# Designs tried in a protein design chat: miniprotein binders against q93zb6. Part 5

Target 1, 365 residues: q93zb6
Amino acid sequence: SSSSSDPLLVKAAKGQAISRPPAWMMRQAGRYMAVYQKLAKKHPSFRERSENTDLIVEISLQPWQAFRPDGVIIFSDILTPLPAFGVPFDIEEVKGPVIQSPIRTEEDMKRLHPIDFEKLQFVGDSLKILRREVGEHAAVLGFVGAPWTIATYIVEGGTTRTYTVIKNMCHTAPDVLRALLSHLTKAITEYVVYQVEHGAHCIQIFDSWGGQLTPEMWERWSKPYIEEIIHAVKKRCPDTPIVFYINGNGGLLERMKGTGADVIGLDWTVDMADGRRRLGSEVSVQGNVDPAYLFSPLPALTEEIERVVKCAGPKGHILNLGHGVLVGTPEEAVAHFFETARNLDYQTLFQNHVPAEKAEPELVV

## First folded at step 16 (miniprotein)

Design g6
Fold by OpenDDE base, fold request of step 18:
Structure g6 (fold): chain B 365 residues (1-365), chain A 102 residues (1-102)
Amino acid sequence: as target 1 above (365 residues)
Amino acid sequence: SPEEIKKLIEEAKRLLEEARKRLEQAEEKAKQGDYEKALEIVKEALELVEKAIERAEKALEEAEEAGDPELIIDALFLIWFAELLQEEAEKLLKEIEKKLKE
């Protein structure tokens, strides 16, 4: 048997047999950690922290040093590639992402160009360093935004609560929106391949705003472009598992399976066993502990982790939160989560679920 | 042999994927109000699950005898997934049987 040198997380993503679920957390590097807060005071700009190789590596390794997760995701943003294909943006402390010049017309589309990786060298260099620093002990994760999610920021001019401009463009300027989504699909495909070539073991695609569409609108305006990315990446990088995540995905699971992703990320509003049933045996799952449980007593957190793991089954599960770590989360609870995950054993957890042979009462003749 | 165990595992997987597709069809027929056809299909799904469990349990026994931890986990997963399908199919069966008595 070729003992695949793949990290535990990559084995789980591929649906390979392993002794326990691998664990990582969305936003595992972030403001809840005292070391991150100290660094963020020295480097107050989010763009400075996310676009400098040394700072990216340092921040990405903070959870690795503290908790030894089975996954180390690069510290970045889904918007990081935007300047590399002609969309400048800023990150304001209160408003979040701001795009000063939205793209809404054919004339606005002329500002877009092919992705320029000379402007993204800090991502490639960071992934190479992270791959070296974690060795065979963890998977390095890259990530991207889905075309619809990125297009939402570009069209709305930043974060939106109503999605009114982009949803209206589906009716008022459908050709412009299709052209934008097609441009983003190409740029994101190349950016995924670039991340893999620089040391990402696994890629997560975030369609965070896709969950705000009706199922029919998601199938028309998001799904085809995600399928195109996944197909192109699978052809160029066949050994790289793809995780696909939508927040609020309970109504989209069967449709998400159709994308060709190896892993579907579940939020905490999905029943894990129902999610496994609906996705089927050949699709791995990620999640889905409610981030609020990290504020609970540690015994209650242990019970919830064990419940989620038992509901996910003894293969093809990546233990995670249903969404990112909340600000103010105790670092002790995050430590306990990863310690609990490391102490799980599938044989021990699931041996008692093999129906005990009803010992036919030996008829003592 | 490890090859025979792997064959049992692959047979169990095929049966479970067929059972899952049958269960989805039964749910759709029940939503359409065709409870007679839904009842037929859900019974077929349950029979496929039972055949999958038989193969997965045999694969588990042989994997334990062989001391192969990867094949043990593969078999345990198929048993667990079969039980998950069985529970949902039995629930749907009870709902259909209730509707046919109304």
Scores: ipSAE 0.780, ipTM 0.906, lowest interface PAE 0.6, mean pLDDT 93
Fold by ESMFold2, fold request of step 18:
Formats: C-alpha cells, sequence, structure tokens
Structure g6 (fold): chain B 365 residues (1-365), chain A 102 residues (1-102)
C-alpha cells in the first residue's frame, strides 16, 4: 500500500517496517528560535507571517535548516481557511483570534459559502515550494482543525474558557449547530484534499477543544464529522496518512481509533505502553515526550526519548512531543532530540531485550 | 522463505488480536465480580499469547537467516506486543487470584 519512495514519516504512519522512528515536533517553528524572533520583529503581524507565501516558506524551513526533522509542517493556523468560506477573522496581540461576525442562528448561516481556494493560494503555493525544498528527505505535513474545534471559535467569536454559547446551542438550537458542523465538514474535507494535491504527504487533524467534551458529547458532536472527513479523504487520497490529535485525550483513545485515523497522537500524560495496549497492534501512534524534558540535562533527555521509543515498540511510531514546543526551550535541546532520534536503531534497542540467538522456549506448542 | 515468514507473522498477529480482546472480556468479568469466569478467560488469553510468541520467534529466526531487515522488524514488533499482553495478563491473573482467596 506504500512505495519505497515514501518519506520515513509516511512509512511509519502506515505501519511499515523501518529502522528507526521518524521525528518531528509540534510547534517546531516558532518563538523559541532566535531566527524566528528576528523575522517576527521585521514582520510583527501574525496574519502577514501566516498568509505571505515567502514568509510561510521561510518560517516552515527554519527548523529544517537547523535540525533536519523527518517532517516539515506548514506554518499556518487552524483558522486560516475561515475567510475562504465566509467567516472573516482578525488576530489581536493579547486577545488572539477574533471572529467579528459569529455564526449562531439560521440567518447567520446564510453568510457561509463553499470554500474558495482563490483565497487560499498562499497555502497551496507554500506547500508546493516546501515539497520541492525537502524532496524525499522529509514529509511535508498539512493540517486542519476538526469541525467541533472550528465551530467553537465561530460560535464563541474567539477563544473562550467557558464554551457557554456553543454549549447552550447544543440544547436550544441543535439543528443550526448540526448544519454548521456539516458545512464545516464539507469545507474541511475539500481543504484537506487541496493541501494533499499541492504537496502535503500527511495531514494532521487537531481537535484542540475535543478533550473538553465528555466522551458521550464527543461521540455526538465531534466524532461523526471527523469520521466523515477521514472516510472521504481516504477515498480521494488513498496514499495520504492521517494523524489525529486531541488535547487531553487519555479518556478517549479507543473512541479516537474508531474514527479510522492511521495514527493516534498521544499527549504527554498518557503512558505510551498503555496507549499501545489500548489501541492494539494495527494503528500507529505519535508522541509523546513531555515538552518539559527539553529543559532537562541532555543525558536525561536522551534517557526519556529512549524510554518512550521502547514503550511504543519497534514499529508504527512517529516520535514527537506530547504537546507543542514551549517558549523558552533551548535550541540545543531541540537539536539533541533530533540527533538522538536520527541515531536510534530498532534492532539494537529491541534485540537486546529479545535474545533470539540464545533463546530457549519458555512456552509449549 | 519470505512467504513462510509472512504466514507466521500473519498468524501471530491474529492470535495477538484475539488475546487482546479476551483480556478485555476478562477485565470486564472481573469488574462484575465473576472471578471464576475471568480466570478462565485470562488462561485462554495466555494460551493465545504463547502460540503467538512461538510463531513470531520462528519468524524472527527465519528472517534473521534470510537477512531481511523489514521482516526482522515485523517479527520484533509482534514479540514486543506479545510481551506487552503477557505482562497485562499476568497482572490480571494475580488480581483475580487475590480476589478468589478473599
Amino acid sequence: as target 1 above (365 residues)
Amino acid sequence: SPEEIKKLIEEAKRLLEEARKRLEQAEEKAKQGDYEKALEIVKEALELVEKAIERAEKALEEAEEAGDPELIIDALFLIWFAELLQEEAEKLLKEIEKKLKE
């Protein structure tokens, strides 16, 4: 089901046998890097940095130039496609994203239209350039927000701690909310395909607010729409693996497997061996080094990386943090993380545990 | 041959998935207080794990002889996963035995 020309990360996502885990980091391009800070001073607008092709490419390649990760994710935002289907947004320095015209009623829904890729040309152009720049040496990753997460922003009008408006809509206007989620599902599906067609090897779905739902609410208001996206993308893009990540996902792992994603991303609070046991042998995992370990002495970081890899097993693992890189993280720790990953060898790590040449059967038949 | 190794790997994989499901059933029965049934199911799961280990270890030996690194990794993964299930089964067995003495 995969060619030998696939990047290492794609092979791992598909559960293929490879000699080491590929590695990349969520937020690997960003404020912890001096080179990013210098660029951000020259271009202080986040919208400019995330919507100008030249800046997107430069930022996305900063960690590639410095650390040679096995994956290069496009510098973007889960809200980036919103104007393309009728939902303008702004970014304020302290407040973050603001949606000036929330969608809360049937009348508000009339502002939505099918996704217009002319407004997203900078995404497609950036992905093409990234694909050419890294060649076969790394996977290019695109990403989207899950429909529930995007709906939360659109209904609330920005970031919130309470989710009061969308939670109220679940009870007082469920048909409007279902219609919004269905529209988002269609738009996000097309946006995933667009990213794949323009160069992405792999797509990550973020359900950033999905971990804030009870399992029963997640099954009702998030999972069906994610299942629809994954089903449609697998039909239209059969060679493209999908990674699925929820913040705070320890109670949802088996339900996340039910979406049909190729890879389940584990946050740092989940025991990796327990996660593999619960998910079974047929799905791959991503994660889950605690980002705080990047502040540890380098030998302690090495030990933790090796522990996580041993707990994940010698196959079907994309080494990553359990959350994004923290501001203030030493660049030398990030370099050490990628150097350590690159020098791992599954046979060395796992054959010492299983002495095949000296084994005597402990079992009968 | 590669075809023989792949057959062993496929058999081990099926046995391990069956064992994993039985361990879930045993855990459910133990939570319901049906420790005699839970014990029976754990023993069945351990038999499945033992059979899977035999096939995966044979696959590893043949893959090493053939010098096929991808089949070596496939076999190592199944041995590792079998060990993971065996550890869980042994923990559950000890829990059940403790409850049966009560």
Scores: ipSAE 0.694, ipTM 0.891, lowest interface PAE 1.4, mean pLDDT 90
Fold by OpenDDE base, look of step 18:
Structure g6 (fold): chain B 365 residues (1-365), chain A 102 residues (1-102)
Amino acid sequence: as target 1 above (365 residues)
Amino acid sequence: SPEEIKKLIEEAKRLLEEARKRLEQAEEKAKQGDYEKALEIVKEALELVEKAIERAEKALEEAEEAGDPELIIDALFLIWFAELLQEEAEKLLKEIEKKLKE
């Protein structure tokens, strides 16, 4: 059956029985690695690094070479597809993402067009190469931003702390915002399918700013568009697991389950056992070690990994951090994390939880 | 047989999913202040969890005897999840019983 050849991470995402949790890290390729810093000095532009096939592949494989994670995520950005559907952007060192021409009116919406994959060939080619390079030893991970998260960048003109423009558009220009979100939903759906067709085993959807909404506003303005993407992708790519992640999701877990995602990503502020109770047995979980534990003594890191794994249960868990690897994280701690994960065994971890039969005290009469 | 073990596993899964739905109903009734109905439902959930544990433990025993590591993990997961639901149900039960004494 096609299921026997699936990578360990794909098996976990599908809730299949496996011997240990698969492990990967958000931002596992990044500035904490000396090899990445050396490459980033040669290629100082983030867009240069994220839009060139050879550099994407090299960077994506840096963690693979160093740590052998069970997941290899493509080095990219959630904003990478924006130019392919009519939204140019820049990445400034101090400001981060900058969109020079925000979309806020019906007239601004005329700049949007269907996604052009000729402008995204570097993503497709990179995924194909990554799939070849990791073989059967890891899952290749694609990713996208959720429509609300992408719309926030487009409407605000970049990174925001207040989300005041887009939150105000929910009331002042709801039809324009619905039109934008619907356009993004179509473009992102096609982009997910494109990534799968080019070798992604699993897709993560980041609704990074969805956690900044009230639960009601999230259900109205984010959730329907994520459900549409997941439904459309599941119809076209039924064998591809979808991970859905929101940072600060503790108040949204039950709502996130309703999207049809195979895996819900938890941040470190969620108790893993509470997350498992609230999500139920049929939804897999990802996470959720606090990235700060990678600065702790290795024994304390081991204990926290084991705690998180025990709280997640012996099935349907992808071991990860609750968020991306922090700058300045020791490479040795990341190596230890993946080594610890590889040495876990669910039978050993969970067999001893049979309640010891209370030996009835033999009443020596 | 592996088929019999799988049948026990599927029965345990169904019981746990029913128990989970009952817990959600009991919590909603408790939030509504209908503690008498919440108490009835949470007791039904506990009975379903106990039945699920029985099936999952039997599946584990038979899977260990068969030496099937996948069925062992499936059974261990069901036991673990059943215990997790049991703790939740027992906590909710105590909260409801406290409210009924007030």
Scores: ipSAE 0.803, ipTM 0.916, lowest interface PAE 0.5, mean pLDDT 94
Fold by OpenDDE base, fold request of step 18:
Structure g6 (fold): chain B 365 residues (1-365), chain A 102 residues (1-102)
Amino acid sequence: as target 1 above (365 residues)
Amino acid sequence: SPEEIKKLIEEAKRLLEEARKRLEQAEEKAKQGDYEKALEIVKEALELVEKAIERAEKALEEAEEAGDPELIIDALFLIWFAELLQEEAEKLLKEIEKKLKE
């Protein structure tokens, strides 16, 4: 039942008729905002900022206070649940995430345990507070990493450019890798349900490294585990939309449709209209403005927003960037993006498609 | 009636999903070099799109007369999606016709 009380973003995700696209941005809370930079100077550790309830709530609400997006995503990391199932990690300023003890063997797998939500109370408490603070004016978004993406960090020991260890494990230790992916699938499923139970209206799954696989390798090593998560979540939380996002997904769209996600997130390298055609009318889309347009003159940003919205069609679109907000993005451009989105009207945008009567050229005889 | 408008909308959706599947099949046949079969299938897709537009336009007219903003948006979306399929099918048709003349 379409509850009349669903946030605009949830209605769009479900493919319900609404007057305009809802808007939010990946990394809408971040270093481009002066208020975030000021907070980050007081609390220099990323883990300190992302694992403390008060700081999570404060940071997550910075975009809400400044721009009033239709979606408020929790300030967190896809790696946040790792310590709760037996994988410690650090975040280094230069290297990013570092996992000191990679999992590559059956012996390493013995360190994994079921997800412990006592270690994740700051996520649950933050989602409850965010749901209260935004009320009916926005959707609260949770998110997770896909099993392949999380496994890549765990196996590689952090960020990789080559994916050589995990890609080799597909051939050299496939049973260990399947065991890891299956463990992660269970943990991430429970973590999605936990986020929904604590106030997330919508969940985004990030398969950030899935786009680095061949289509065949993605179908074998990523897709089945994502399908398992989505199926289990849909059974337990039938009213919660799932957004599925892969960066560099232009070759995977038809395969992504098969996962059961309500929304497919598009990056800026995908033509929005081609994406809509390939996904079909029953799948919602998210995106896909290039984050670089936020550095353009505001009129050019407006034109690009309108282009993307027109290419997405008058239903089942969540306006977003094709990837996260870049460092150094002007706050005024982000404000303008959300203001533009709020001022859109689908009837105004799409009524003027009266087929131009082909004025028969009057043959002036 | 709202029920009749909804019926037109659901019929248009079914026709468009069939048209989309036909277009995908025509694209695959064209990639395989089976341009004769691709031509047959893309023409079937265009006929399905035309039937979907007719139903969606009627649904829009009736939704506007009823003053139902949700049904208006549903109809507008189906027209827009039909036009999108039509453009791609017409493009593919031209490509196939070119290949059959070579």
Scores: ipSAE 0.785, ipTM 0.906, lowest interface PAE 0.6, mean pLDDT 93

Design g6
Fold by ESMFold2, look of step 18:
Structure g6 (fold): chain B 365 residues (1-365), chain A 102 residues (1-102)
Amino acid sequence: as target 1 above (365 residues)
Amino acid sequence: SPEEIKKLIEEAKRLLEEARKRLEQAEEKAKQGDYEKALEIVKEALELVEKAIERAEKALEEAEEAGDPELIIDALFLIWFAELLQEEAEKLLKEIEKKLKE
């Protein structure tokens, strides 16, 4: 009948005691699903699929209808808000995203303006519909790219293998780069609040290119801006947990905790038990099954899911992959992942522990 | 009572955070070559972990008798975290003892 409490995923993000880990998957809607492939053939433009309310909602709900994840993330892109503050972009078939007029100088900065939510109504409308459709059965998830990651696209003009223009800009035009990062920080903060106001229960921050920096450079050029976003959002949206994820983050975990995020996402290369020890007992974690395990026999997948959950401990864990779902992943394995998560019980997994000091000797005379 | 169980849980948390910080300090002393101080600190961390386990196990016992699933999970988490720290401490202790014999 009526809604009674926060969704399971929100409770886990806040570190509340619950009976099992919630589960969702990065890239859970996408090319591995036959239903998505058919829709993408009918609507071949990614911009249309990610900017038309009806298509966004249909795509976002495909994994919900098939697998019943505990989180439903809006189908969108970290670049989606860019035209709303003065940075148009295109999608090319081979190169992917392209920013035809990069921002590299103080003159280029004049093209920026405050974020215009009239250009983003499809995001707000989609989040409201998703919130209504899943009700109390799942959390609706919004997301943003971190300022460093967004600035990388804007400065480089698209995806690059080297990232050398923005890295050099740290030395050749630091004041311009700081001004760009500060503008993005303000725009992204408002965009997070916008998503929360329109239905998101939880926000994920992706710093996908942060791993290209040394830890010292990351603390100089990325962390302060992420910290500012989190601080502002916690003041304006105190009930909304924030998840923070970086690709290749094993060397950064303690520094990521310093941003104040409620949840640290671990990639698949980090040992989960080691991550929990390094992060301490006050922060929740998300992850981190290797996506390759979805290609394993189902009993082996079950075993790995249970191993990860045991390594993460009996609370403060959002079960996920350590990276996005791979193209070619069997849908049956994804279904099995979610079914396994739903059937877990923390007391069963952890109840029969007996410390060595209390164990009886095996041979008692 | 629930308040007494929560008191045990909060004390166990405090002891484990102190133990974790002591282990970080012991690692730093070992990196500096001060293995005698590192050994002392690891032994202190192990004593803190044991005190935390005692409190968390009592909290678990009382939560199970009360049938309170949230307090059961909280206690299980602390026991599990204490074991993570204990394993780390024991590995570090062995490393330090090896260095002291060299």
Scores: ipSAE 0.657, ipTM 0.877, lowest interface PAE 1.5, mean pLDDT 90
Fold by OpenDDE base, fold request of step 18:
Structure g6 (fold): chain B 365 residues (1-365), chain A 102 residues (1-102)
Amino acid sequence: as target 1 above (365 residues)
Amino acid sequence: SPEEIKKLIEEAKRLLEEARKRLEQAEEKAKQGDYEKALEIVKEALELVEKAIERAEKALEEAEEAGDPELIIDALFLIWFAELLQEEAEKLLKEIEKKLKE
């Protein structure tokens, strides 16, 4: 049912007619904001900031207070649920995520257990508070990592550039890898449902490492597990739109459409109009302004926002960056992005493209 | 009536989805070097787009007369998407016609 009460972002995600694109940014809470830098100095641990309800809420609301985005994403990490299903990790300042005990064998798989939500109460409580604080003025966004992306961290022991261990496991230990991916699929499905039940209006799935696979490897090792999540979530939470995002996805768009996601997130390397054409009229799109434009003069940023919006068409678009806000981005440019988005009107932008050639027959007198 | 406008919108949507599938088939035939078949299919796609535009424009006119902003946006989106398909189909047509002259 088109409840008139759905946030603008939820309406766009569902492909409903609205007056303008809703806007949010990946990494809209982050190091580019002075308020975040000040808080991060007080609380230097990323896990401390991302696993404490008060800090999660405060950080998640920093963009809300400053810019009034149409989407407020919870401040968290795709790895946040790992300890809740038996994978401890640390976040080092230089290396990023570190998993001390990679899972690579059947014996390692015995450490995994069903997701324990008692260990994730800070996520649920934060989503409830965020839902209250934004009211009807924005969508609260939850998010998860895709099974392949999470498995990559678990198997590699952290961030990788080569993906050599997990790609090798596709050949040397395929049953172990399938068991891991299947376990993650179940855990992530329950975690998505948990986020929705606690107040997420929309869920984004990040397959950040899926774009590093060949199309054939992605279809074999990532796609089926994402399809399983989306199908299970759609069955349990039919009114919750799902955004599916891969960075470097230009070769995967048609395959991404096949997952059943309501919205496909585009990076800036995809032409928005080409992306819309390839995905078709019934799939919504998110994106895709290059984060580098936030360093440009404000008039050039305005022009690029308008270009992207015009290339996305007057329905089923969530205005975003093609990737997260860069470190060092001026807060003024982010403010201007959201202000520009609020001032857009689809009738004004697209009425002039109706061919005016109802040439009134010139009365040849 | 709003119901008649919605019917025009649904008909335009069906025609555009058929046109999109035809365009994909024409692109695949062109990649295979079957330019004669690609030419046939892309012309069919263009005819479907034209029929979709006609219905979407009529839906827009009726939606504007009704003052229904949601139906106006739905019609504008279909016109925009039809023009997007048309531009790509015309581009493919020119490429195919060039290949058939070589």
Scores: ipSAE 0.791, ipTM 0.910, lowest interface PAE 0.5, mean pLDDT 93

